# Ledger of designs, part 13: VH-VL binders against Flagella basal body P-ring formation protein FlgA (flgA)

Target 1, 205 residues: Flagella basal body P-ring formation protein FlgA (flgA), of Buchnera aphidicola subsp. Acyrthosiphon pisum (p57418)
Amino acid sequence: TVQKFNFFDLNKQLNIFLKKEYPLNEDSIKIIIHTPLKKNIYCRKPDFSILSNTHNLGLINILLTCSKQHYYLTVEVQSEGEYIVANRKIPRGTRIKESDLKILIGRLDVLPNNTYRKKKDVVNRISLREFFPLQPITSFMTRPFWLVKVNQQVTVIINGNNFKMSSKAKSLSNGAQNQNIRVKTNSGKIINGIINENGEVIVSP
Below, E stands for the ipSAE of ESMFold2; O stands for the ipSAE of OpenDDE; V2 stands for 0.75 times the mean of E and O plus 0.25 times the DockQ between their complexes.

## First folded at step 4 (VH-VL)

Design g3 (framework fv_maftivimab)
Fold by ESMFold2-Fast, scan of step 4:
Structure g3 (fold): chain C 205 residues (1-205), chain A 122 residues (1-122), chain B 106 residues (1-106)
Amino acid sequence: as target 1 above (205 residues)
Amino acid sequence: EVQLVESGGGLVQPGGSLRLSCAASGFTFSNYAMNWVRQAPGKGLEWVSTISDSGGSTYYADSVKGRFTISRDNSKNTLYLQMNSLRAEDTAVYYCAKTYEYVWGDYAFDIWGQGTMVTVSS
Amino acid sequence: DIQMTQSPSSLSASVGDRVTITCRASQSISDYLNWYQQKPGKAPKLLIYGASSLQSGVPSRFSGSGSGTDFTLTISSLQPEDFATYYCQQSYSYPTFGQGTRLEIK
């Protein structure tokens, strides 16, 4: 049945909605309501929704629907957490090392989109541009370092408990260290394996 | 008034299982995220797990991930913690705690139960 | 995980004293810090949330301050019922608590 919510109940429902949309995670979330609900509001069948295709950080418009009435609220979603910056000047075309990177803690909602959050995701990638010290590094600024290229002949190593067998096959895609890759043998058989540090494909029975 | 009452604690052997319950009253249970926090005898507080108001999201401390499962039944106003593969270091008082809903999105614990003792010993 | 360190681990005070307890985070947590009081044999009680906001029903002699990594809980004029263990807790990421500060009668 239909319940009627006063100002205090609606403010509580709004906070519950916001916690649900921006739940607790490894990053901290702080939400500031810039356009609060009116004190004399009464609402039947309240429903909150975000008026954007993607949940974003920063200023967000929220719609409250009360039966046929609509109320627009503006909230600011601030997020704080770890992010990766360049520790030095990094030239274009450089294979990025851990020593080239620094972790900073700060406001994520003011950073460029797709800023890296962990060193592990950046190490061994190739820079696509020059980086300056303290510059946040985004996924648009790097590419994977390929140990294996599509159509390349690769060594396949089959590792058993008490034996090692090697053969050659053609790679069906590009691949980086520790990635799964499919290769095609000279007989036409397709095998799946993991790329090691030497660009060899390891197959475990 | 607003109350949380835990039950299901007891003595269990290492490797055993135990299921804790927390009965809520005096507030709209389905509107709040719920938590389990534990305290070993003579030690400090340790967060164990959180479940969202709908039950759609769950979070766990690394020390219990894969062994404990938090769940809730909003129709019964009850929170649960299923504890499997129990270890001696899981010995503690387990508290049920309600999340305080702030306008700016913090996760503080405003209402606590009295706790239930779980002892893992041979 | 973010580590929370409290100082001191214990202190002795008299009724009427001004008491200060400090909490330090291993990383910046902005103002996402809460304070709890726990009396022997009882569940914790929320005192302060968001570093400085007093929970309803908590006496005004309790106050919190700080931001970033360094936080302080102050009791302006200690009362007999304030002898307890105090815990800080960060809500910046998955919750972690300080080790506790035991406040004892002198």
Scores: ipSAE 0.000, ipTM 0.425, lowest interface PAE 19.3, mean pLDDT 83

Design g4 (from f7 with heavy chain S57D; framework fv_maftivimab; at its last look DockQ between E and O 0.01; V2 from the best seeds 0.00; counts 0 for: pae E 20.9 > 2, placed apart)
Fold by ESMFold2-Fast, scan of step 4:
Structure g4 (fold): chain C 205 residues (1-205), chain A 123 residues (1-123), chain B 106 residues (1-106)
Amino acid sequence: as target 1 above (205 residues)
Amino acid sequence: EVQLVESGGGLVQPGGSLRLSCAASGFTFSNYAMNWVRQAPGKGLEWVSTISDSGGDTYYADSVKGRFTISRDNSKNTLYLQMNSLRAEDTAVYYCAKSYDYVWGSYEAFDIWGQGTMVTVSS
Amino acid sequence: DIQMTQSPSSLSASVGDRVTITCRASQSISDYLNWYQQKPGKAPKLLIYGASSLQSGVPSRFSGSGSGTDFTLTISSLQPEDFATYYCQQSYSYPTFGQGTRLEIK
């Protein structure tokens, strides 16, 4: 049996599909179908897929498969929700604190990509730009707080099966918690490891 | 001397894949963000992607999101760009470029460029 | 994203001339604006970073100015090797370039 649906049914099915594809709980999603598809479509089971693996808001291309027929839809995914802006002027190189931030509610799909939506993801990062009041803050404009500086002597912990070895090495770069870093031992050996919460470099042989 | 050398360009069919490499020498590769910038024949410059010094943060132009993947191997001083689902519009010279300022961990100017590698997407 | 509008698209000048190229951002980018020179068949070369800082090795006849949305690149006394295409680029957010200005003789 081929199922029959009109333009209203298509919009409803597409809305259900997109809410599953964009599982952000603070967002309200509104979709606008820009492709003029006015004909009744008869389907046994309509399937939707986003042609890109990236789930960006705004204009996206969707493939509707109805039995053997394929329809290419241009859809605008609008979303409203909370996002983070600067509450005051923040100089470059500032370790961002909660009082530097303000939550606004608005259209997320018109904001720069990677605009922060939660204060916890911004607090304690370092600003790489000067921010002005009400300016959205993106991850491109910040970096993690460095626990390790280039040329710093660090403790290297080598974790093996039922043993731990520790030694000192010099860091070859700046690094933050959970970042991969290269260090040079006194013997001249270069080792890769991950920075822990104490600024130590963890190596898993 | 500070040098970037691209490789991996060539002719590929629409829908195909290609992997570009950029070999770095003359500087501490792991201290700098790295970038891919492209230029279509007779056209201007277009930023494609940026990767942070550790590889932990990646950023893409809207035109390539979901299709291209930037990565790096700091132990080999090499930057990569994996290009999937290639389109005719991706035809361009692809440049590897180094970010200027590592003191702040920033994505400032592109101070060192490779000579580019040509990617042609055609039937 | 931030749009960069560069003007003029092409400019004819003679050796010794003072040349000015302008660049406008669609929103304030503070001073996060860079200028590049590109000669045919070559990779771009960084001239100016941070709106006004001259890159090491670039002749002093090149200078940059501006802040916010409006920026200029000036060549005080044009030399034969300066005939090239010039690009502005903002680094305040995801990098975007102007469309370029082709500087041609006469």
Scores: ipSAE 0.520, ipTM 0.782, lowest interface PAE 2.2, mean pLDDT 86
Fold by OpenDDE, look of step 5:
Structure g4 (fold): chain C 205 residues (1-205), chain A 123 residues (1-123), chain B 106 residues (1-106)
Amino acid sequence: as target 1 above (205 residues)
Amino acid sequence: EVQLVESGGGLVQPGGSLRLSCAASGFTFSNYAMNWVRQAPGKGLEWVSTISDSGGDTYYADSVKGRFTISRDNSKNTLYLQMNSLRAEDTAVYYCAKSYDYVWGSYEAFDIWGQGTMVTVSS
Amino acid sequence: DIQMTQSPSSLSASVGDRVTITCRASQSISDYLNWYQQKPGKAPKLLIYGASSLQSGVPSRFSGSGSGTDFTLTISSLQPEDFATYYCQQSYSYPTFGQGTRLEIK
């Protein structure tokens, strides 16, 4: 049997295809086909492929293959959802608080890449630049709060099965909570560990 | 003298891998974010990747995401770029570049550049 | 991604001329715009950062202006060593460059 595609059928099939090919979350999506379809498309086995190497939503080019027939479609994939903006003017170098942030609902596909979607991902980070009110905040605009500074003396904790050992070492870089860091012991040995909530470097055996 | 020196470039087949290195000197390497920027022959500049001063944050262009890995060893003052699944369109001179500011860890501008290393992907 | 469009793509000028290169962003980038100079076979050199801040060691004949979407690089009096390709770069989001402007000797 030959499947007859109309706008609704094509939209449904595209939606299924896009959900499969893109990690589309539970955001509301709207698909707009910009290519005029003057007639119905008949396909025994419709196949879709993305022509543009884009990982973002928005305008994409899709190839619809029906047997030996190829249809080039320009499709706009709009996504709506929550995203994080500055609630006020935030100076550069600010340790961001929850009250500094606001959740807006709108078009995600027109926002800068890696715009934060949850406040928890932004809280306690440092602003790398001045933020203006209602400005979307991206991961490229913030950095982790450094619990450990380069050349800082840190406590290294080695947890064994039946013992706990603490020593002092010098940090070779800045580091935030849960980040890997290298430290130099007094003996000159470089060891790797993970920074905990207290700014200590935890070394696993 | 502040200097960045890239190495590791060469000829590789499509699907192959290559690892670039960038040796830094003349500044406190661990205080600055580092970057890779490439330039195809006769073309413009394209940002590839950024790594924060501590290495805790990494960023990639969509064109290389999933294939390239940026890393650094602050004890050796060296920046790395592991390139896997290389494609013809990856052919370019690859520059390592220092981020301008260290006070806040800003990634805004690139004030120091290496001489670049040529990567050619061809069958 | 934010697209940066430079104009012109190329231009010819003489020593002593006033030269202006423009850069337009696809969306507002505030003043997060940098300018680079690149000579053949060489790495880019930072000229201006933050739209209007002159990089240390760069001659004062170079200046940058603009905010939002439209930016300008100006060379007040062109010198022989200024013939090169110039790039704008936005740092509002993930870095993107303009296509470049090749400045040739007339």
Scores: ipSAE 0.243, ipTM 0.747, lowest interface PAE 1.8, mean pLDDT 88
Fold by ESMFold2, look of step 5:
Structure g4 (fold): chain C 205 residues (1-205), chain A 123 residues (1-123), chain B 106 residues (1-106)
Amino acid sequence: as target 1 above (205 residues)
Amino acid sequence: EVQLVESGGGLVQPGGSLRLSCAASGFTFSNYAMNWVRQAPGKGLEWVSTISDSGGDTYYADSVKGRFTISRDNSKNTLYLQMNSLRAEDTAVYYCAKSYDYVWGSYEAFDIWGQGTMVTVSS
Amino acid sequence: DIQMTQSPSSLSASVGDRVTITCRASQSISDYLNWYQQKPGKAPKLLIYGASSLQSGVPSRFSGSGSGTDFTLTISSLQPEDFATYYCQQSYSYPTFGQGTRLEIK
């Protein structure tokens, strides 16, 4: 049978809606509704929408549409999960290795924006500042490790059907692994390729 | 110390009336929805009624709708249940219970319970 | 109304045993499921809310799991004070309780 809705049902339906909109797999979420719904609101088909541009953690604004009536709600989305911190003091300019990192479990909604969630996303990056033990590490605090520096001589590998050719060229910019980069040959020709794990530039015909 | 204390139970004949009270202490009573839950002798728990934090919204189980009236006085930290047209089937221990969250609703967990007051409806 | 069915209706166990009590809802209730403990002549006590969240002051040997229609309360190592009747209750809609599970000492 059709479930009767009242304002108590609307609070529960909002929780269900928000848990579906925040499918933080491997993470837990808690929804706190700061704006109570008006006591005499009854809707057969409540329609909730998030007014935020993205699905951010923390305080968000929700529009409830009940037929042609609109209600504005303030809701707090809390989340708990894994994040990456420094395992020791890390000086500025350090090429980060896995042993430099520690995984903590805690409140994700109170962390700095762009805090790393996986060790693999931090290893081999360069620290742009010093990090202290247990400090959360954000993407703004690191840069890529340059495998190739501007003006560096690099080996260019051209892979084709049944052949592999190599030559030397000078890189035109800094480049990290898997980045597309332009290099200049001794003849002045500019070639585009992708940097491999060894700092070689791979070109397909 | 957080506490709920019920009173007003007793023996009443079918068709009679009783008024139950629940005195609250140790928490901000006016911030929480309040509930009545009953338990017939040797039986399980049955939700009876809920009242919102302000007292403006009330909800009832079908078995008591039209006969029972829940109310509250936030200035006295007291919850009430007016029971009219009592039936033998209303015989139970009646508990008052606090809703868990700060939001309105009977659909939350009941985190604090009183000791209960016995209501017996018999000829 | 959403009907809640508990299993088993009664259970005998010894101190130190692991026990599991289940609760089934007649329709999906997401994770809006609570567990209570009641000793004879006493009021119920909240153990678990939101299917798996431990209420403040409840020992960690109690745990809850499940979502949708099937829910489980687990006691990992029974203590003498755990012998009681246990109730589940859905908070998805107008509250309804399971019929109870009586846990007795063997």
Scores: ipSAE 0.000, ipTM 0.462, lowest interface PAE 15.8, mean pLDDT 84
ESMFold2 (binder alone), look of step 5: mean pLDDT 92; pTM 0.947
ESMFold2, look of step 7: ipSAE 0.000; ipTM 0.413
ESMFold2 (binder alone), look of step 7: mean pLDDT 92; pTM 0.946
OpenDDE, look of step 7: ipSAE 0.038; ipTM 0.647

Design g5 (from f7 with light chain S93D; framework fv_maftivimab; at its last look DockQ between E and O 0.01; V2 from the best seeds 0.00; counts 0 for: pae E 16.5 > 2, placed apart)
Fold by ESMFold2, look of step 5:
Structure g5 (fold): chain C 205 residues (1-205), chain A 123 residues (1-123), chain B 106 residues (1-106)
Amino acid sequence: as target 1 above (205 residues)
Amino acid sequence: EVQLVESGGGLVQPGGSLRLSCAASGFTFSNYAMNWVRQAPGKGLEWVSTISDSGGSTYYADSVKGRFTISRDNSKNTLYLQMNSLRAEDTAVYYCAKSYDYVWGSYEAFDIWGQGTMVTVSS
Amino acid sequence: DIQMTQSPSSLSASVGDRVTITCRASQSISDYLNWYQQKPGKAPKLLIYGASSLQSGVPSRFSGSGSGTDFTLTISSLQPEDFATYYCQQSYDYPTFGQGTRLEIK
């Protein structure tokens, strides 16, 4: 018979395309093609594109272009991987510790949006509400722990060549370690710096 | 702890039949394609058969097509290989192996292997 | 079937050596190439998938490269536990393995 690309060849190339579009290093991804493909689609150079503005898990629409022919595919992207849940009841306003968190493995495509994937991203954050055991924790449920509060007097350290200068200023916002923050000096000047571990604002000239 | 445990190997005569099983634990068995790979004594690896995650698609090496049947029971987390019309050249250690990815056709690496079960076909 | 040819079939090396093992496909297989390590009496162990992706738990001294028809497994500084037989395997079509490369202590 005449040699043609079949469904299996297109499936392989679609998987390659989606692997590049979904940067989930250790996560397993399952692709289910819901749109039936004709047995004998001839496509020497398939070109795939995602029609959505986002690269969400779940149902997505993909445009397959074969030269000048266009095929619209509905594809389901399922994923399994690690996600973070509460290991106990966590009261509102808690500075989260590693022991407060548990790693579960499960379907990522059915989790609430912005569910945390790594403990390191949750530790030291402040809970904005009560968490219940085994509840997935999302970024909307936490805020940074602030080393510097708005209107707080802070020490500004200006590093120069072989010297350091310091002065005091008032912080214009809340800030966490390693964040850029704006401060106002007694003279009214606004300067930017990075918060160190001691709550000092470091400025490089 | 992810593991695969094969059983059912043994000595059979040419023309005989044997059924291998592979018990899976520690992962969601129904999400992955499963494979049989064999290794004749002192020889390299040879892929034998693959079954899709649902069991709806099966694939066979030409050397076993028509004689071997791969199957799975996802409710029991078990993979099977029914071997009929056995020949001397089927003598090998048979491994079950898990496909790496959820999707058949994406980098079909075998990331988890069982210990193997020996099948000897001899008069 | 896609034939996979490994080179060399056998290789002697010392601890600390940099070793390379090559694998050639009879047709282009893109990056659908995997590498395994097998010790005597044991099941194979996945080292590298997709030509260059390191499997979890595999030491960083292992690396893979290549695309199309020519692929290389490299061990940057050989350790005593690395003496084993190595197989490449393509997954572009129905899987086939190379004949194996036995890496022995010099």
Scores: ipSAE 0.000, ipTM 0.456, lowest interface PAE 16.5, mean pLDDT 84
Fold by OpenDDE, look of step 5:
Structure g5 (fold): chain C 205 residues (1-205), chain A 123 residues (1-123), chain B 106 residues (1-106)
Amino acid sequence: as target 1 above (205 residues)
Amino acid sequence: EVQLVESGGGLVQPGGSLRLSCAASGFTFSNYAMNWVRQAPGKGLEWVSTISDSGGSTYYADSVKGRFTISRDNSKNTLYLQMNSLRAEDTAVYYCAKSYDYVWGSYEAFDIWGQGTMVTVSS
Amino acid sequence: DIQMTQSPSSLSASVGDRVTITCRASQSISDYLNWYQQKPGKAPKLLIYGASSLQSGVPSRFSGSGSGTDFTLTISSLQPEDFATYYCQQSYDYPTFGQGTRLEIK
């Protein structure tokens, strides 16, 4: 059986496809096909694929495959939702607090890529640049807060069966909370551990 | 009983605005695309706009694009048409119409129509 | 846009007559063609969809045929209630209607 495609049907199927491809609310997504479709397309087994390597909103290129025929579509994906902006002017190098952030609702497709959607993902990170009020914040504009710096002396806690031992070691890299890090002990041994909230390196044999 | 009932028509001056409503009953409103079709006095039928079942997609005739906005509230089983910058040539009976089906291979036929509401644009 | 042209624009017939109305599309529309009946002061009523599929509740004296660019609506034996205006509509692209055919009593 050959399926008949017209503009209305294609749009519906694109919406279904994109809904599966992007974790977006159906009520907050609008699809606009920019490629003129002035005739029906006949497909036995239609298949959609996004040609972009990124899950970006906005203008995207979609490949519609019908057996051996390929149709290239330019599609605009408009979406509304919550995103994070600076609530005030934030200087470079600031450890970001929740009060520094504001949630706005609006068009996500017009925002920079990798704009944060939740405050929890931004809090306690360091600004890499100056933020202006109401400026959307992206993952490229922040870095983790380093609890441990390279060449810093750190406390290493070794958890064993029915014992806890602490010693000093030198960090071989920067590290944030809950990150794996390599440290060099005073004996010259390199060990791996996880940084806790206090900047200590926890090692579990 | 499947039924569509239009309302909101009336007399308006050129450049004015009007909002039409269409109340649906007797079928699962949210499963079907909805349409507006108009008919000038003594003239034929003209498609105006279509909105998808979920409201995620809207389509317009060139003659109304940029001036009219179709929308729907599935929780209220209601279709809307916001008409701005109205012109004399917009004078017509406006019908809301249900799409026959909205799946692959379906025909965009209109199987259910309202009684229509008259819109008159005159100075 | 696809232009739909109906023929004739009007015709007179008697009860019991066989009536044929034609519709031509400016380009091929496959079988995406629908027929409507409209009586004065009333909304249109769907008769045929997909060129030849009879809508539920429509009398069997109505039939549709054609594909591509040329289509026909046929009433095998005209009844008194069939006097009305008939419209064809393509759904291959954005919907467009023919200008209508007024069927009046002779």
Scores: ipSAE 0.020, ipTM 0.538, lowest interface PAE 6.4, mean pLDDT 87
Fold by ESMFold2-Fast, scan of step 4:
Formats: structure tokens, sequence, C-alpha cells
Structure g5 (fold): chain C 205 residues (1-205), chain A 123 residues (1-123), chain B 106 residues (1-106)
């Protein structure tokens, strides 16, 4: 006589585990088990864990611990949602505009890592690569637009309760709006501040 | 006189943590993106992580994402790699490397490398 | 990630030989391809960046060519100090290296 209990419960528990690890939110999540549990496997108290410490999309490895037995499962996590592509050819060194971008809806798990999901995160950045129409844009391929360049003389504004003081200093790095930057005064002092929309460095003592 | 010197490597058990440091000299550290590249014994090179010149952007290889944290202290000309939840497959020589092109802010090439520091993850 | 495949995995050559190593990307990377030399027990050394630009201080016998998916590193007249492992690396997206080509004495 052969006993085969808890088989259906194991698949149900696996699906519950995966839905907890990959909640729906604004993206549509679809999960495919490529290394299915065999019908001759049964377990009363299954324990599932992701073998990687990251919850990546695409193929992932899952460990099932059933008492003293270990089973290795391959699962594919598919995700569908919005992502940003180039709407036309964008040359390297271009300050990206809204009209340079297009939103597509499709499979996120087959895209390069850190593909942008929102236009607002791409607009006004500089392209570090040439992009072709429909090419996904990743954060690695862009940088902020620099309002301040290394070695540039910049205006430093010090704002106090009842006063405002301005002086000149040399920037020690490139910097974009709202970015923290270090500047060196004529006396050799290094001051930290935030770059404003005009390329000035704001210091709050 | 451009140099990178790594330190902090050693033997750790699986699940343990280790912090690597890279001391830079001979160039304006704050102008360049910095990188960690590793090499397992007898194997090829694998990029681990990149940090932008200001430290405002960080990038990680999928194999280390969520476990490793790259950071820098521009006032001390030092790059760091905090490694948590270490695994046997993390065993490698870890190199600190400087990005070549600061003018465009690009991650073009790794022009200056440190001597490397050995990390061994074994029970 | 973009996969980089080098050919051959190893080769034997004599001093004075012309040596060619190839590198193929799984997708177009324009000219964002770099070449490194690594001697046993040492850190890698940048030889060529941007597919064809020779790094300062690197001997002129080294040259690179290619664009898109296919790239070549050439050593026009092999010297004793050139026996090493060579790696290509793409910088178009998240950095990835080829598996390396070991150049050894025939």
Amino acid sequence: as target 1 above (205 residues)
Amino acid sequence: EVQLVESGGGLVQPGGSLRLSCAASGFTFSNYAMNWVRQAPGKGLEWVSTISDSGGSTYYADSVKGRFTISRDNSKNTLYLQMNSLRAEDTAVYYCAKSYDYVWGSYEAFDIWGQGTMVTVSS
Amino acid sequence: DIQMTQSPSSLSASVGDRVTITCRASQSISDYLNWYQQKPGKAPKLLIYGASSLQSGVPSRFSGSGSGTDFTLTISSLQPEDFATYYCQQSYDYPTFGQGTRLEIK
C-alpha cells in the first residue's frame, strides 16, 4: 500500500508563500513552477525559502524543507507593468525631454535591471549612451544634468535666521539640482551645501 | 602616484559579515565613480558594485543585491563594501577599481586597480 | 545582463607571433568595450577602452577593433611580457566580463 497525502496542500502552500513574497501592487504578477513537486512527495509541515537574499523577477530558486528532506524548486516570476523606452533616437550626451520618451506596457521580468518605470525619473537626465526607438532606458545609462561642474566657481549662499550671505567657492565635484556638494573656499575651507535650481550652493548652518 | 589599497579581507563563516575598505591617493577621489570587482580562485572577473562620484547612485550585481552595500567617504578618500549574509560562492579576491571617465560622468572603463584583498567564506 | 563570450579560451604562441583574441556580445554594445591584461597573482591592467583607444603607457603593438557585437584584440608582435590572461568587458550596461583568454608559451 502506498500513502500519498498532503500533495495538494503542498502546491497550495507554495502558492501562498510566493504571493506573500511577490505582492500584486500596481504590477501584474504571474508565477510559473518549472520544477514541480512530484505526486509521490508528501509533507505535513512544509517550509519554503528563497535561496537568494533578493526577490528578483525571472527565474528564482526555492528550497522546500520537508522534515529532514530538502527539495530544490525553480520558479519563474513574471511581472507585467509600465516601463520607459526611447521614443526616438537619443544621442549620447542629450538632456532627455518628455517627448524623447514613451511608456510601454509589457513584461518587466525580461527587461534589463533598473529599467525606468516613470517618465519623471528620466526627464532632464543626461543620456550616457545612444538610445534607439523602443529601447528600454535604465538608470545605469543616465546621469543627472549637472548644474555645477568640477572646478567651477560657484556662488555659495548662507541662510541664517535674520541674514543672508553670499560668497564664491570652487566646486570639488559635478552636481545636479537638489544634490549635496562640497566646495572649497579661497581660504581652503571645505563647505557642504545643496545645489539649487540656479546652480547656487545653499548652506544651512 | 595614483594608488588604491584594499584592506579588510579574511576568513568568515557562511552567514557572516565583513567590511572591505579601499584607500585612494594621487587623484581627486570625489571626481570619479568607484567599483568593486571580484575574482574567485582560478576563475574570471565579475563586477560586484559601482558607486557614483557623489555617492548618490549605487548599482549592484544581481548575485549580491540586498546583501552587499557599497559606500564612500569623500572626506577620507575611502571606498567601502559592507558584505552581509556571506555565502561560499562569495569567496574571491576583491578589487577596488576606479572608473576612467569623469568628464561625462560615465562608467566607461576601470583604469586603476588596487592589489586586491582575499575573502574566504568557509566553515 | 549582456553576456560576453571570448574565443579562444586559451592559446599557445611564440615570441614574435601575431595574436588575435575575439569577443562577442549577446546584443549590440556600440563601441563600449574594454580590454584588460592580467598576469598571475596581479590585478588586471587596462589596455584598450572604447573598443579601439589605446590606454596611455600601453605598447603600440596592442590594438583593438570592432563595433556592435564583434570585437578583436590584436598583438602584432608578441613579447615575453605579454603572456597573460586577457579579458574583454562591456560598459554599455551593467559591467560584464568575458570568461578570459589565457595566452601561454608554445
Scores: ipSAE 0.388, ipTM 0.734, lowest interface PAE 3.4, mean pLDDT 86
ESMFold2 (binder alone), look of step 5: mean pLDDT 92; pTM 0.948

Design g6 (from d5 with heavy chain R98K D99S E100Y G101D I102Y A103V V104W A105G Y106S Y108E; framework fv_dupilumab)
Fold by ESMFold2-Fast, scan of step 4:
Structure g6 (fold): chain C 205 residues (1-205), chain A 123 residues (1-123), chain B 112 residues (1-112)
Amino acid sequence: as target 1 above (205 residues)
Amino acid sequence: EVQLVESGGGLEQPGGSLRLSCAGSGFTFDTYAMTWVRQAPGKGLEWVSSISGSGDNTYYADSVKGRFTISRDNSKNTLYLQMNSLRAEDTAVYYCAKSYDYVWGSYEGMDVWGQGTTVTVSS
Amino acid sequence: DIVMTQSPLSLPVTPGEPASISCRSSQSLLHSYGYNYLDWYLQKSGQSPQLLIYLGSNRASGVPDRFSGSGSGTDFTLKISRVEAEDVGFYYCMQALQTPFTFGQGTKLEIK
C-alpha cells in the first residue's frame, strides 16, 4: 500500500512555512494558491522556498520541492490592515501635521510599496509632492524635516552627573530629531551625538 | 480532554443585552480560531461570528454586524460574544466551536463544540 | 454570499442500506492546493453538532469509515455506506471559503 500525503497536511505545512516567512499579524493574512497541484501527487517532506529576494505582499512565486521534482506555485498573499492617507490637500514642501493624516482600513497588498502604516512615522516629515484627499502616503513621497543642516553651527550639550556643559560645533551632515550626527568643534575634534527636539546635539558619556 | 463550555444565556427583552462566555480547556487556546454558531428553535445552523487565534481579526454575519462583538481573553482561555440591541430573531441556542487546525486562517472543520447556551428574546 | 443547497431535505433509510446526501454551492469552493472548502456536520437530537468531514473528503477523528465525502467545485456528496440507528439526525454542509460562512438548510436522516 502507498503512503499518501493528504491535502490537509500539505496545506498545513505550506501555511506554517508562510507564517514563518511573513511574520505579520497572523490574522491579517490570507493565502490563495492560484496554481493547483495535480491529482494523485504523493509528496513526503515537501520543501518550500520563495523565489523572490523581497518578501512582498500580493502575487509571489514559491518553489515546492517534492523528492527531486520541482513545482512552481503562484501564491497570492492578501493582507488587511491600517494605512495612512492624506486627510486634505497637502501642498509640496509642507511639514506634515497629525491633522493632515487619516487612518483607513483596507487591503495592504494592493497599495503602493512603502505605504505608511502609522501616523507617527509620517508626522513632521516634508511632502515631496502635492497630496490629494484619501491618497495613500508612501515613504518615497516624503523626506525628513532637517532640524540640523550640514555646516550649521549647533549647540552641543554634554550631560554630566548633575550639570550640563554647553558648547558650539559645526554639523557635518543634515539631521532630523533622534538621529545620530557628527559635529566638529572649533578645536577640530569630531564628536557624535543625537539631535533633540530643539535641534541641539546631545552627547552622553 | 479538549472541551468547550458555554455560559451567559438567558431571557431578555428586545433592545436588551447579554454576554456569552465559552471556556476552553485541554488545548492551546490562543492558537485556534473560534466560532459562534446559533440555531433558532426548530431551524438549522447559522454562522454568527468568528475570531482568529490572536483575536486581531473578527468576522460577523450581516444580521448581527454592528450589534454583536466577538472577543477573546487568551490569558483566561475564554471566548466571548457581547450581544447588544437584541431582537426576537436572535432567539436561539448559541454554540461555540474550535477550528480543527492551529494554522492561521483556518476556520474550517470545527471539531470541538460546546454544549450550547440558550438565548431567548421576548417581550 | 455563497448559498448552500441540500437535497433531499428528508431522507428515510432502512438500517443497513446506503444513504446519500447532496450539497450544491452557488460558487466554486475549489481553492488552495485543490482543496474544496466544504465541511459536513451531524447533529443528533438534543445534542451539539459534530464534525464528520472537513475540506471536502477528510474524515474527522473518530468518524467511522462508512462515512465519506466526495465532489468538487459546486457539487458535493456525503455517503453513508451502511446506515446504523445511531446515524439519525440532521446533516449539514457548510462552506468555509469566504465570509459569511454559510450552512445548507439541513437533511433529516430517519430510520424507516
Scores: ipSAE 0.000, ipTM 0.433, lowest interface PAE 18.5, mean pLDDT 83

